# VH-VL binders against q9nrl2r1430to1533, part 262

Target 1, 104 residues: q9nrl2r1430to1533
Amino acid sequence: GGVHELSAFEQLVVELVRHDDSWPFLKLVSKIQVPDYYDIIKKPIALNIIREKVNKCEYKLASEFIDDIELMFSNCFEYNPRNTSEAKAGTRLQAFFHIQAQKL
Short names: E, the ipSAE of ESMFold2; O, the ipSAE of OpenDDE; V2, 0.75 times the mean of E and O plus 0.25 times the DockQ between their complexes.

## First folded at step 14 (VH-VL; framework fv_nezutatug)

Design a33 (at its last look DockQ between E and O 0.04; V2 from the best seeds 0.00; counts 0 for: pae E 13.2 > 2, placed apart)
Fold by OpenDDE, look of step 14:
Structure a33 (fold): chain C 104 residues (1-104), chain A 121 residues (1-121), chain B 107 residues (1-107)
Amino acid sequence: as target 1 above (104 residues)
Amino acid sequence: QVQLQESGPGLVKPSQTLSLTCTVSGGSIDHGYYWHWIRQHPGKGLEWIGSIYYSGRTDYNPSLKSLVTISADTSKNQFSLKLSSVTAADTAVYYCARGPYTADHYYMDVWGQGTTVTVSS
Amino acid sequence: DIQMTQSPSSVSASVGDRVTITCKASQSISRYVAWYQQKPGKAPEPLIYSASYLYSGVPSRFSGSGSGTDFTLTISSLQPEDFATYYCQQANSFPLTFGQGTKLEIK
């Protein structure tokens, strides 16, 4: 299959991707652009990966989905200082996510 | 849904080490959260002890730092508290809690039920 | 350390009453305040985060406000299940600190 009514997870991922502050999270960080990233972040993840997992029905519980989203934000805050554009964007997007996640 | 459960001895002798474990179910401790220890002395308020990040980094209350060690075991989905050289002042209900990992704010959105630890000879 | 001064220490009220609890930070903490409810023999339960956002499942009669140093928790119409002890917490920086608590009792 593939064509079906969007689940709550799918809808939330769509909303996150469309958010103005999603740009740091759309895909995995480039090792070329950020050479030391993967020395620091051991469990990389991004919205495109989470979307794929949703499409493959890999999330059986809302908590599993939420955990991956939180991991995504945690990676951002672990690598990026508070005053960076990435951290600021992540802060706003995470706040948005926390509100939306209450509906799950 | 995620649940936290504290475990360990309810009685500890003075000068010994208090050891507690928090077991997490319904979620993984290595998936981008803070993991906190908080205590409450009988009839008193809440006191933050310390936290361990999903990455293994720790932060401790300065008043307890020299005596506190927090660690995590991802294979068991647990994190632990060790408090050395305990006195009667360490008698309390001990809670473990979870919070989202954020850039600038630290909340506790899921709590264990707490475990009572009494320090007595 | 950031001190959180909570007031009052105790308050007696009746069902249907409007109740206000305040928390004052020793320095500005933006909007990084949480509120918790604790009933006897139970763990604290989160009510509010970031000064004014309700956690899922928290009744709408609860509200939070404030920024900087002064924060307020309000129960618009007190219900029987609301009698408990409430705590504020600053989430701005380590060490994390709590207010001393407010015990809400039946008048």
Scores: ipSAE 0.261, ipTM 0.811, lowest interface PAE 2.3, mean pLDDT 93
Fold by ESMFold2, look of step 14:
Structure a33 (fold): chain C 104 residues (1-104), chain A 121 residues (1-121), chain B 107 residues (1-107)
Amino acid sequence: as target 1 above (104 residues)
Amino acid sequence: QVQLQESGPGLVKPSQTLSLTCTVSGGSIDHGYYWHWIRQHPGKGLEWIGSIYYSGRTDYNPSLKSLVTISADTSKNQFSLKLSSVTAADTAVYYCARGPYTADHYYMDVWGQGTTVTVSS
Amino acid sequence: DIQMTQSPSSVSASVGDRVTITCKASQSISRYVAWYQQKPGKAPEPLIYSASYLYSGVPSRFSGSGSGTDFTLTISSLQPEDFATYYCQQANSFPLTFGQGTKLEIK
């Protein structure tokens, strides 16, 4: 709740987007380019969607915001084997997120 | 549909700076894409020069890094290449290109038509 | 830097032939290879991404395969409009690099 929490969520999303390892998470995976993705991942989400939800004040609790971010990483690890560039980027960005989330 | 068009001088003298602009139409320079410069020397293959991401992050071919600058002007929907201290070896067709930022990494889905640059005395 | 080596450098083939072009990376790039077709006097055009996925509008006679270091572009039944130069590109990491090209000439 409140303007200060929404500013903190926005600042965290901006930091995530600017991180070098954000590239797999900026937009939803293309169904055309990766047809089987949505057969495996049932709750797709990406940073652009999370940012829009912040802008629309759709998060009532910090835990709801954190849950969407963690879902984003969980989807990455479920779809991508651990040795892929996507999974490695996800691991590094998640570690960065955990550090930044202390500010919430 | 997205289209890319290169513009700039066709003839440049040695030691000058080559400046090229890529104008994007039918879409915007925003997050989700890398924007590339590639060149093709006469009778030879393709050489990646560098790329810019919407955040302003740039990546350059190490062989050109001290000589190249890539920038973007989102208000004009353009991105640009500057290559300093050119020599005859920089004579080539120069292409701009776009690639989606996806799990499939750095491929190029839209190319400009190319512009020929000759470096000659 | 990851070097991409294409073979053959050129090939002459007849309409209807099966043509195979190979590309070898100097280190593993998983499936992150793209293929481009360039006709004389024109810009390169995207053909295949992520080793095996065709772009929309690319004829089904084109196919790609491979992972790791060894990649293949195949034209199952060559058509007159397929004469062009073909390039592979490693798309795994910067600096991006291209193969030297394969010129396909129709007999």
Scores: ipSAE 0.006, ipTM 0.585, lowest interface PAE 13.2, mean pLDDT 87
ESMFold2 (binder alone), look of step 14: mean pLDDT 91; pTM 0.945

Design a34 (at its last look DockQ between E and O 0.76; V2 from the best seeds 0.00; counts 0 for: pae E 2.2 > 2)
Fold by ESMFold2, look of step 14:
Order: C-alpha cells, then structure tokens, then sequence
Structure a34 (fold): chain C 104 residues (1-104), chain A 121 residues (1-121), chain B 107 residues (1-107)
C-alpha cells in the first residue's frame, strides 16, 4: 500500500474528531434522549455526517464545508444554555476550529 | 465568497422610520452566523446597532432600545433594520456584517460595502 | 457598557517603520478583542480576532497581543497600503463596542 493523501477538509475533520471536546458533536442528537431537540433545531448536523459529505466529495467550496461546521456549533449554542457542558465544549472546539480553518 | 450588500433610501426625514435591507449572496443567512448592523457617524467611529440569528434571537444596543427592530427573511436570504423616530443624530454610513454565532463573544468576519443615510428635512 | 479607548488618536509614520497601536478596555474582556482596518470610503476589513489570531489573507507583518484590559496591534514594517484608520472592538459582551479609531498617516 502506499500513502494516501487526505483532502484538507478530511484532515480538519479528523483533528476536530480527535479533540477532547468533540463528544457533543460526533453524531446527531438522539430524539429519544432529547425529545424536543428537533422542534428547535431545524438544520441538524454532526461530525460524522460532515465527514461522510467530505468522503463523497459533496463540498465544492471551502465555504460550504466551513458553513456546515459553523452550523454544527450554532445549533449547540442555540439549544444549550451557556453554562452547560455542551456549550462549554462547543466554545472550546469552535475556537480550535477557527485556528485550523485559516489553513484552508 | 460570501458577500453582503446594504440597500435602502439614502435620505430620510426626521421622525420617520429608517428601513434598510442586507442581501446575502454566496452563502445562506440560515446558517451558523450572527448577522449584525453597525453604523459609522460622520467623522466618528463605529457603533454596533444590533444582531440577529436566523431563527429569531436578537440582541440590541440599549442606547437604541425600543427604536430598533432587526428581522430576517430566510426565503429572500436577507436581514433588515428598522430604526424608528430618526433624528439628525442617526445620519451615518450603515453596514451589515456577519461573524460566527457563539455562546458569548462576537467578531465580524465579513462586512457589506455600507450605505449612507442622511436624516434631514 | 465596556468602553474601548485607543491610543494614539493619530500616528504619522514612514514606510518601513514599526507602529504600535494600543487599546484599553474599561474592564477585563479576557482576550476577546478584534482589530479592523478601514480605508477612506471603504468598509472596515477584519485583521485580528481573539487578541492575536490573524484572519486568512492578512499579511504576517500584522500582529496582536494582550489580555485583560490592555491590547496592542503592531505593524512590524509599514507598507504603503497600511495607511488607514484602525479600530479595536471588544467582543466580550453586549453591547459590542469599538474604540474611537487610530488614523495612521504617511509622514
């Protein structure tokens, strides 16, 4: 086997998933565990879905990829009060993302 | 690639309502960004007016309390400013801007070109 | 409301000079300051967020530092295109507020 080059989007998603604060964002919020979530959040998205979209080459522009990641964070901040573990994790991961996204 | 463009009347009479629209292109207003209105008075600095998240959350400058309304129309990819009971003090260049929606800290990463509004008889 | 006070109000400098602009917040804002550049007749352009992070495309001669109440923007070697007005902005709490601006003029 040889070395396969990952796209810049894939590399960034891998770094987000590896981050300690990724836990609220790995998969879509469970409707069973959080029944009202989908009444409030109209455009749900998560890291596993974004990674699938990267793998399927569904992002044509860096801005489309960035916008999905920002939507993921804004959903977290809209649903979760500022003092929750989810919102605090989101704040830290978003700050990390903004630094990494400058490399796109 | 996202671009913001302000539009509206350049001249407004005192006591009337100033109404401006910001049109977003190259991106979607129903996204993870907070959308801002900022103005710049003649020969002076910048003043934040208020902000809207597309789902309806708003924050307004208390100095403009009860005079300002910001709204979003996701079907037109626009957000708008209404400022009632204007005076000459409201003469300014008005900018729309956006930045990432966050829990508690807001920067403006894209700005519109600005539109000049004069309040005069 | 958090007041942002910039110093100096204007600077006269030559191409190649190192210039430092200071911004002081009336209370601690952690590192939540942004810097913008505005040329005459143009909209502000973002330079720096969170005190020290450059936006993509901003030349590396720009840098920012500070935390708490005292923040600086430094241009290490002025270029002709850097003559503009610079604004700091506190991003810590609403209402968002800006400094009064620093006009950087060619000497």
Amino acid sequence: as target 1 above (104 residues)
Amino acid sequence: QVQLQESGPGLVKPSQTLSLTCTVSGGSIDSGYYWHWIRQHPGKGLEWIGSIYYSGRTDYNPSLKSLVTISADTSKNQFSLKLSSVTAADTAVYYCARGPYTADHYYMDVWGQGTTVTVSS
Amino acid sequence: DIQMTQSPSSVSASVGDRVTITCKASQSISRYVAWYQQKPGKAPEPLIYAASYLYSGVPSRFSGSGSGTDFTLTISSLQPEDFATYYCQQANSFPLTFGQGTKLEIK
Scores: ipSAE 0.547, ipTM 0.885, lowest interface PAE 2.2, mean pLDDT 91
Fold by OpenDDE, look of step 14:
Structure a34 (fold): chain C 104 residues (1-104), chain A 121 residues (1-121), chain B 107 residues (1-107)
Amino acid sequence: as target 1 above (104 residues)
Amino acid sequence: QVQLQESGPGLVKPSQTLSLTCTVSGGSIDSGYYWHWIRQHPGKGLEWIGSIYYSGRTDYNPSLKSLVTISADTSKNQFSLKLSSVTAADTAVYYCARGPYTADHYYMDVWGQGTTVTVSS
Amino acid sequence: DIQMTQSPSSVSASVGDRVTITCKASQSISRYVAWYQQKPGKAPEPLIYAASYLYSGVPSRFSGSGSGTDFTLTISSLQPEDFATYYCQQANSFPLTFGQGTKLEIK
């Protein structure tokens, strides 16, 4: 990937990463720490992966970028019960994302 | 931008199976969304039929559960509805829709144009 | 199932009027309510999610409020293109349910 000006996608990823509720999403879930995660989640993704895709200009449409972010959240909610810290953080971060994504 | 389009026969005989397909363009169904089926009887309100997640997990309206099957075909970027043993009460405009997958709330942010299905002898 | 009861079922108003539609849930659903607008022969279009957030492109004259069991959709100054049927939806839990609708007609 080449260097380019900060795009709307890049800016949004930065905002998501800096958000207080980003901690469950910064990197892929560890198989060691969560042995059954990848038995349940078939399309794992995280903010670091999405950032790399942005940097490599792999997103040609805003919808593609949004789809990956939504996948990230849906994975969290699919695996984590509502009362978990991860799900609660995800709920708040997703709400933030939904507001910001409307600007794309 | 993502678009949804319903397709299928507009006329179905009683006791037969209603079969509809929703084709998604401008986005992939193999992503973190719910894909919904909703219907609207003539002059009436909206009724949720069921939903499917990209993993294949489904949720159905309990009033229709025994008669409804929702499936997805990622290779065609489509998801489908089958409603068995139809009656005149199943005459309606059928909509497919998309919504984000959240922890505890389910909205429908993109809708198809709808397709009319009439159940008649 | 969670029942959503809209009021009124129909309302006649004039351009420029302030219009309020209410939706009552049979049990508390927090702020998990959506509002949709449907014009004749067309699919519903989303207006509001999470009780008070407007979708992109929705005019600012639309607003939503409420929490728990009582929710409202308000059009501050009715425009000609706003005459339609409006539906609330609870997004709290399956099965998803809609209000019976409110038909907003021109006086």
Scores: ipSAE 0.478, ipTM 0.871, lowest interface PAE 1.2, mean pLDDT 94
ESMFold2 (binder alone), look of step 14: mean pLDDT 90; pTM 0.939

Design a35 (at its last look DockQ between E and O 0.89; V2 from the best seeds 0.00; counts 0 for: pae E 2.2 > 2)
Fold by OpenDDE, look of step 14:
Structure a35 (fold): chain C 104 residues (1-104), chain A 121 residues (1-121), chain B 107 residues (1-107)
Amino acid sequence: as target 1 above (104 residues)
Amino acid sequence: QVQLQESGPGLVKPSQTLSLTCTVSGGSIDSGYYWHWIRQHPGKGLEWIGSIYYSGRTDYNPSLKSLVTISADTSKNQFSLKLSSVTAADTAVYYCARGPYTADHYYMDVWGQGTTVTVSS
Amino acid sequence: DIQMTQSPSSVSASVGDRVTITCKASQSISRYVAWYQQKPGKAPEPLIYYASYLYSGVPSRFSGSGSGTDFTLTISSLQPEDFATYYCQQANSFPLTFGQGTKLEIK
């Protein structure tokens, strides 16, 4: 990407990354740390990947951007039981996202 | 924008299997969403039937679980409902819908227009 | 199963009126309640999620409130296009369940 005015997608990604509950989502899950993750999750994604797609202007529609974010959360909830720190963080961050996404 | 469209026979005989398909356009079913089936008997309220995630994970209404099968076909971007041994009580408008896949809250944010299914001899 | 008891079943009102619909859950469901609007021959359309947040495009005259077991949908000033049937839904646990509905009719 080039230097341009910060888009609504970029702003939202920044807000998500800076959120206290973003820690499970900043980067792809390590196969070393979680050996069975990629046996369960077939479409892995993370905020750093989404940010890169935004920077490269790969999202032409808000729905495409939202879809990737929802996939990120769904992966978390698919792999992590409800009572885990990851799932709890994801629940809070997703609620934040749902509210912010209404502005897109 | 994502759109959902129900399709299938509008008339089914008692004891037969009701089969419906929901076709999704403007988005992919192999994504971070739950895909739902809901029905509404004439003049009545809404009843959740079941839901599917693209991984094959399903959740069913316990009152219908023994009779219901929900499946997904990612290659066709469709998901389907089968309800066996139907009776007049299964006469309803059937809706497919989408909502986020979450840990503890399940909303329907996009709905199909619905398809009427009548169970009659 | 969690039951959602919606009240009233029907209400007659005039344009400009303030209308309130209530939904009571049989057990605490935090703020995991949705509201839908359904017009005759049409599919339900989402109005509110998380008990109080409006979907994009929903007029600001609609509002939702409540937590735990008691929830409310309010239309501050009824417009002609608001006459419809409204449903609450608990979104907290399976099986997902809806209220019986409230038919809002013109007086």
Scores: ipSAE 0.868, ipTM 0.938, lowest interface PAE 0.5, mean pLDDT 95
Fold by ESMFold2, look of step 14:
Structure a35 (fold): chain C 104 residues (1-104), chain A 121 residues (1-121), chain B 107 residues (1-107)
Amino acid sequence: as target 1 above (104 residues)
Amino acid sequence: QVQLQESGPGLVKPSQTLSLTCTVSGGSIDSGYYWHWIRQHPGKGLEWIGSIYYSGRTDYNPSLKSLVTISADTSKNQFSLKLSSVTAADTAVYYCARGPYTADHYYMDVWGQGTTVTVSS
Amino acid sequence: DIQMTQSPSSVSASVGDRVTITCKASQSISRYVAWYQQKPGKAPEPLIYYASYLYSGVPSRFSGSGSGTDFTLTISSLQPEDFATYYCQQANSFPLTFGQGTKLEIK
């Protein structure tokens, strides 16, 4: 809730965006480039969308913010096999996120 | 904060099907988490039974795979365990739990309180 | 299946003691180990993930280390609320498996 907690959410999203492994997560997956993605992933989300939700004060609880970020990672792991560059980037960024989320 | 609560019968007869439900509150089951069933036998350690992701993907302990079914009901925010053909060896405390969904490594970050199931004639 | 073997099976210790619990995996699991604390009559509670990272609210007297096959949970100065059973868990591959537990008792 409050202004102080929303600032912490924004700071965390900025750190995720700056991370070297953020590239699969910056924007929603292109249907043109990945035609079957939206047949498999029913709750798409990306860092730009999460950042907009923070800016619009749409997260009332820290758990709601955390859940959107975890959904973002789980979409990556559901769609991409373990050995792909996307899944490996997701694993590293998720590990970084889990460390940073302890500060919330 | 998310909370998990197990429910179901405490006493089940041999050869019957054990049916347990985990109700999730303070969060949504159709989320980026993997949802687990774990049991603890009397005086023993913990045994992972299986897990479900809201899309329907499941993983089961191979020792139980032909006997176990895990399912989710997103409209009730619940996931369930069915274990068929139970014997006294299935007497245990049953826990539901969750953790972040990952490529292949799973930690349980929230646990239910547990429910005791006794299998006896 | 990856077997997790904890040592010792039980420890008798006093408040203020340093306690070390070891967990050994039957094959390399990188750093994919979690630790849980279980108090009598309660569910397990998460302590540590990825071998060494503490969950929020876990006191800094708890620490974890290790990689590969050998992992350690350390309590640097034992407190009265730390008397419990501790479990390691490998998270590297299915089926997920737990150590048999280490019971930490008041001496």
Scores: ipSAE 0.516, ipTM 0.885, lowest interface PAE 2.2, mean pLDDT 92
ESMFold2 (binder alone), look of step 14: mean pLDDT 91; pTM 0.944

Design a36 (at its last look DockQ between E and O 0.08; V2 from the best seeds 0.00; counts 0 for: pae E 12.9 > 2, placed apart)
Fold by ESMFold2, look of step 14:
Structure a36 (fold): chain C 104 residues (1-104), chain A 121 residues (1-121), chain B 107 residues (1-107)
Amino acid sequence: as target 1 above (104 residues)
Amino acid sequence: QVQLQESGPGLVKPSQTLSLTCTVSGGSIDYGYYWHWIRQHPGKGLEWIGSIYYSGRTDYNPSLKSLVTISADTSKNQFSLKLSSVTAADTAVYYCARGPYTADHYYMDVWGQGTTVTVSS
Amino acid sequence: DIQMTQSPSSVSASVGDRVTITCKASQSISRYVAWYQQKPGKAPEPLIYAASYLYSGVPSRFSGSGSGTDFTLTISSLQPEDFATYYCQQANSFPLTFGQGTKLEIK
């Protein structure tokens, strides 16, 4: 918690959004485009939702914020085969996240 | 290449606290990983004890009745297991393990070599 | 808690044989199963994650399949180094649980 910690969450999510590999994670997956997604992924989440939760001060602990970010990557790897552009983007963005998360 | 090594006493008396440490080398304990303790009873299968996430959050096997504590010391590159009020039933080989850097869900991609703990008077 | 039941508990086979080991979850775990190999006196070693993906360095004679509750590990054309005990693990939810093991022995 704290005002500095909330600022750090906002800075981190902004850096994730601006990263070139954020494109699969910006908004929730479309059921129209990917009809079976929500049969497989039961806890969907995306960067726009995480950013909104930061803005509404819904994260009480750094671990809660980190858990949502890691859930986002886990969903990507669960749904997408490892050779897909989505999974490769997820791998690179997760590596970037781990570097930035040291600031927390 | 990441390596894990368990250390601690091999013999513990009943009712005492079992304390084990896993030392990580060839890599670091940081926000990119989760860390597990698993044990294997003589002639039996594997039992998950608990895990600590790179964020500091812990999850424990409920069958251990909150007797277990897992902690990490990133400055020493170690994570530890404490199991209170041990009995002969806690005699086992204890392993530490790590989940993969890019893991989804709860897999174990690196294991320590194991340390035998005997609980006996 | 999700119970993982392996079958068979042991299997006797010869070098060159094809062996299939099964693992059944007490409830659906989607594809979240891992397989480990353990040789006597040694720690388990990872083989497969997410039902079918091989860890780096695992020979292609190992393969996995399944989803939901029923999972298999297949070893084609057994080699001498494959005689070991194999464990499945559900990776879906805490508490993490393992199958009871399948011992693969030389005939």
Scores: ipSAE 0.005, ipTM 0.613, lowest interface PAE 12.9, mean pLDDT 87
Fold by OpenDDE, look of step 14:
Formats: C-alpha cells, sequence, structure tokens
Structure a36 (fold): chain C 104 residues (1-104), chain A 121 residues (1-121), chain B 107 residues (1-107)
C-alpha cells in the first residue's frame, strides 16, 4: 500500500486500541480462560496482530485491512452471545470503526 | 479441519541444504498462529528447530540458528524450512506444527504427519 | 535455555494401573507446560496445555498438575491405547524445549 494508506491504517489502529471498548480485542483470547475458543474460531485475530501487519506493510489495499478488522468483530460475535460484555463492546467498537473507515 | 502436510526430498547429501515445505489446509497461515518446525532423530526425542509468525518474525533454536531459515508464503498457505550444511546428525523425521499466539505462551495443537529425511552420500 | 528433565525414561505397566510421569524444569516456568502423546510411526498429539488443561477429546483419565519447576502427568487407569511415548514441553520461552520422553510399555 501507499504511504498515505499505511498512515491511515496506523492512525485507525491507534484509535481503535485507545477506544474504551477495545479491551476484548487487544490480544488474542487466552486458551486458559476460554478453553474451547480455538475449537470454534478458526481465524483468530486481534488488534495487536493487525497493528503488526500494518507495521510490516502487509496490507496493500484498504479492503484487506478492513477485512481483518471485520474478521476480528465477526469472531467476537460468533463466539460471544449478544448479551455479553464482549459482544456489547464489540458492537460499539465496530460502529466506531465503520465511521472512521469512511476516511480510508 | 486444519491439516498440515510436510513435503520435500527424503534424501539429502551431506553438506547440502535440506529443504522442506509445510502446506496448511483448512485454515490460513495469515492469522494469529505460530508455525513450528520440530524434528526427531531415529529413536530419540523431540527437538524444536524454529518457528515463524505470519508477519515473518522468526525464532530459532540457538544450536541451529546459523544453519536454519524458516519462511512463509501466505499466497500458497505454506511455510518452509531450510537447513544448510547437513550431516548425518540431521537425519530425522521432520514435523511441522501449529500453535496459537496468545498470552498463554507456546503450545503446539496441530501437527503434520511428519516426513523422513535421511542424510547420506 | 530451560531444560526439562523427564522421569522415568521408561515404565512398564498393566491395563488399569495408575501411571505417573514427572518433568522438572531447570528454572521456574510458572504453569507453561504441555504434554504430548506419541505412538510408533505417528506424530505427537497434544494432551495437556498450561500444566493442567486437557485438549478437547482427551480422555478424563489423563490429568496434569504442577507449577514452578515440578510437573506431573497422570493416567488414573491405564487403557490399552495409552501405551506410547509421552513428552513434556516447556512453553514459557524460546528456545522451546522438550523432556527426553517416557516410553510407557505393557508389563
Amino acid sequence: as target 1 above (104 residues)
Amino acid sequence: QVQLQESGPGLVKPSQTLSLTCTVSGGSIDYGYYWHWIRQHPGKGLEWIGSIYYSGRTDYNPSLKSLVTISADTSKNQFSLKLSSVTAADTAVYYCARGPYTADHYYMDVWGQGTTVTVSS
Amino acid sequence: DIQMTQSPSSVSASVGDRVTITCKASQSISRYVAWYQQKPGKAPEPLIYAASYLYSGVPSRFSGSGSGTDFTLTISSLQPEDFATYYCQQANSFPLTFGQGTKLEIK
């Protein structure tokens, strides 16, 4: 991707990480805390992984970056019932992301 | 559903480079996993060779570091092992394996079936 | 490097027996230990992670315990399919290291 896109991705990741509802997404889910997580979620991803991909210039297209972010939320909603704190946080953070992604 | 399959020459001459590839199916290597190479000399235990993360970050066994290169090709959903200057001591069954990258540290939850590599003239 | 000293190297037992395998780490590794089962001509299969958690599908007769430097794998009642070689692994830090293995044979 171009320098502009990379900067935009970096900035957006920073904003996502700093968001109050980012706590379920900062790192991959603990296998100790959630023993069956990786039996259910086959494409695990988190903001620290996405940030690393950005830093490594792994995203050539905005769509690729967006896909990973959406995957992150999809995993959350797949595993967590709607009434959980994780799902609620994810819903709010995803809405925030969709607004910010308009700049991409 | 995720499966790993090792492939490469089963016979390598001394001083040459051993080259193996692990093909991953049923899942992508472009997500939050470590991808490991482990070997087992005949009648011996398990030895960790090295690991690669999707980003290209690698970790190597210090005893083999100068001779080992691990790489990944996300487009092919593969990761590879190169071991240079092989000797008879490198004769072993070579396994690739997957492990989640979490705060729980470094486990190996899915293994390939292994491929035998013999170093002989 | 962290060394994992596994004992015994081999053990003979009968079906129904209680079997205990031990691993000692050269330094504290918290609870970051895995156990694997390997049958002849086959790849290792994961049994336990984080010292005491069973992987999905692993029979409940298997259990793990320990923290710090001393860890134990226990088979409460040995079954015919349990005769194999078992390995511990420290998952605390690189380089990853395994115990030398314990071959569990039929008495």
Scores: ipSAE 0.212, ipTM 0.802, lowest interface PAE 1.9, mean pLDDT 93
ESMFold2 (binder alone), look of step 14: mean pLDDT 92; pTM 0.946

Design a37 (at its last look DockQ between E and O 0.74; V2 from the best seeds 0.00; counts 0 for: pae E 3.1 > 2)
Fold by OpenDDE, look of step 14:
Structure a37 (fold): chain C 104 residues (1-104), chain A 121 residues (1-121), chain B 107 residues (1-107)
Amino acid sequence: as target 1 above (104 residues)
Amino acid sequence: QVQLQESGPGLVKPSQTLSLTCTVSGGSIDYGYYWHWIRQHPGKGLEWIGSIYYSGRTDYNPSLKSLVTISADTSKNQFSLKLSSVTAADTAVYYCARGPYTADHYYMDVWGQGTTVTVSS
Amino acid sequence: DIQMTQSPSSVSASVGDRVTITCKASQSISRYVAWYQQKPGKAPEPLIYYASYLYSGVPSRFSGSGSGTDFTLTISSLQPEDFATYYCQQANSFPLTFGQGTKLEIK
């Protein structure tokens, strides 16, 4: 609600979501579609969850925000082999994030 | 900001086991990072020893694999290195470091100050 | 294993000089190369990632380039605080490997 200047965290989340390679990360993995996912991934997270935390001002430090984003990517690479579309998308999106994160 | 600090005995006798601990502050080890051990023999370059992910997944240098064990204790926010059957060749400054967990690129973006370990009888 | 051949092993230069350090990988590693600076008695400090991107706080006189097997670290105008040993690292696959290092000394 309301028009306001987005924080650096908000802006970065928007940029990540709008990125062409964000599709594996927009929301939590479906247990129905991927039955073994949560047997392997113990700390699930996604961009919609991170966005919600930003909106609730739960990140007091940039490092906390970066930690959650890195967790999101690490989950992807832990579960998906390198040659999958998900891992390839994640690789590109993470590179983008690393560049942008230097500005935080 | 996250900080790493190595600790352990500075002197180890040959054939014994070298044990080091890296204590992490300003951040949790049970997040999406690799935690690395690197060493540097006196006057020499850098050698990667191994890495651990918070899930317990480890990667080791093949040249050291049979002698190296890396573990993590999330309750203490620490990860450790054990190197068995040490020789004079294991005398070095030992560093712990952090980097992102990725599919195809592994950088060390935060380093400890290093701790010197001398192997001598 | 991927070998990183770094050159030169040492170089003497003066303040204001342009300095170039080269690293050659034994096989193609795309752009997955990091550069570190190490001063005596100190831990390595990260300078560059993805072959050409500077970490926050690294002066703009530092630059990296290359792709595939040939990589370069350049200091456009050497400053007194830049005298140190520099290392390249291939970041593409395990085991992670470093170049032999380049000691940059004052002439």
Scores: ipSAE 0.795, ipTM 0.928, lowest interface PAE 0.6, mean pLDDT 95
Fold by ESMFold2, look of step 14:
Structure a37 (fold): chain C 104 residues (1-104), chain A 121 residues (1-121), chain B 107 residues (1-107)
Amino acid sequence: as target 1 above (104 residues)
Amino acid sequence: QVQLQESGPGLVKPSQTLSLTCTVSGGSIDYGYYWHWIRQHPGKGLEWIGSIYYSGRTDYNPSLKSLVTISADTSKNQFSLKLSSVTAADTAVYYCARGPYTADHYYMDVWGQGTTVTVSS
Amino acid sequence: DIQMTQSPSSVSASVGDRVTITCKASQSISRYVAWYQQKPGKAPEPLIYYASYLYSGVPSRFSGSGSGTDFTLTISSLQPEDFATYYCQQANSFPLTFGQGTKLEIK
């Protein structure tokens, strides 16, 4: 997408980062602190990486941007049981994202 | 844009195994979505059969659990349904679908076109 | 298993009418309801998720509401292309279940 679409991606990423429930998603999970994470999660991604891809204009279509955000959430739900703080934060932030994504 | 297309035999004999494949294009099955099979019986509503996350998690309708297997092949960008010991009651239109992978709340945001399967002698 | 009961089973209405379809869950499902439109001979199409959020490209005449056990889909001004069968789906827990459908006939 066009220049208007790229600014919409940046706006959405900023709103996700500002959300109180963004804390599990700001940076990649530490391999030192969580050694088994990368045995389970094959496509790690986080908001800082997505924001960098937006800044570098790496998303050609809105669907590519949406897919990376959904991957971020699905990694959380694959690794974390549903009753954990991480999964609950992910559920709330994903719901917020789905509302904001209607603006794309 | 993501498209899903079902394929498989339109006619299956009773007691045999129904095998269907869903081919995904415009996206990847190993991306953050849950992949579903749903069927619709003639003149009736929709029935969820089961779902797969590409890395191994499956969920099946308990009414079908002993008869159903769902699998994924990431190299072909496909996921498949096998339903064993079919009867005339398994005659339906079969849909594949996807939605965002979540902790426990699943909606279908993309559907395939459907494929009609008739179980008959 | 959570049963979803739709009312009415069918409705006949005129272009321009306001139409309301209801769906009742056998137990509380919070707001975890989706709505689908299925035109004759076609696959279901997503309309609404989380009781009230419209998918991109869904006309604004469609709206959803409700929480707990009682949910509604409303078409504020019926158009000829809205002739279809409508299904609710609970997304709260497995097995995922659908209402039996509401057939909307346009007079």
Scores: ipSAE 0.402, ipTM 0.860, lowest interface PAE 3.1, mean pLDDT 91
ESMFold2 (binder alone), look of step 14: mean pLDDT 91; pTM 0.944

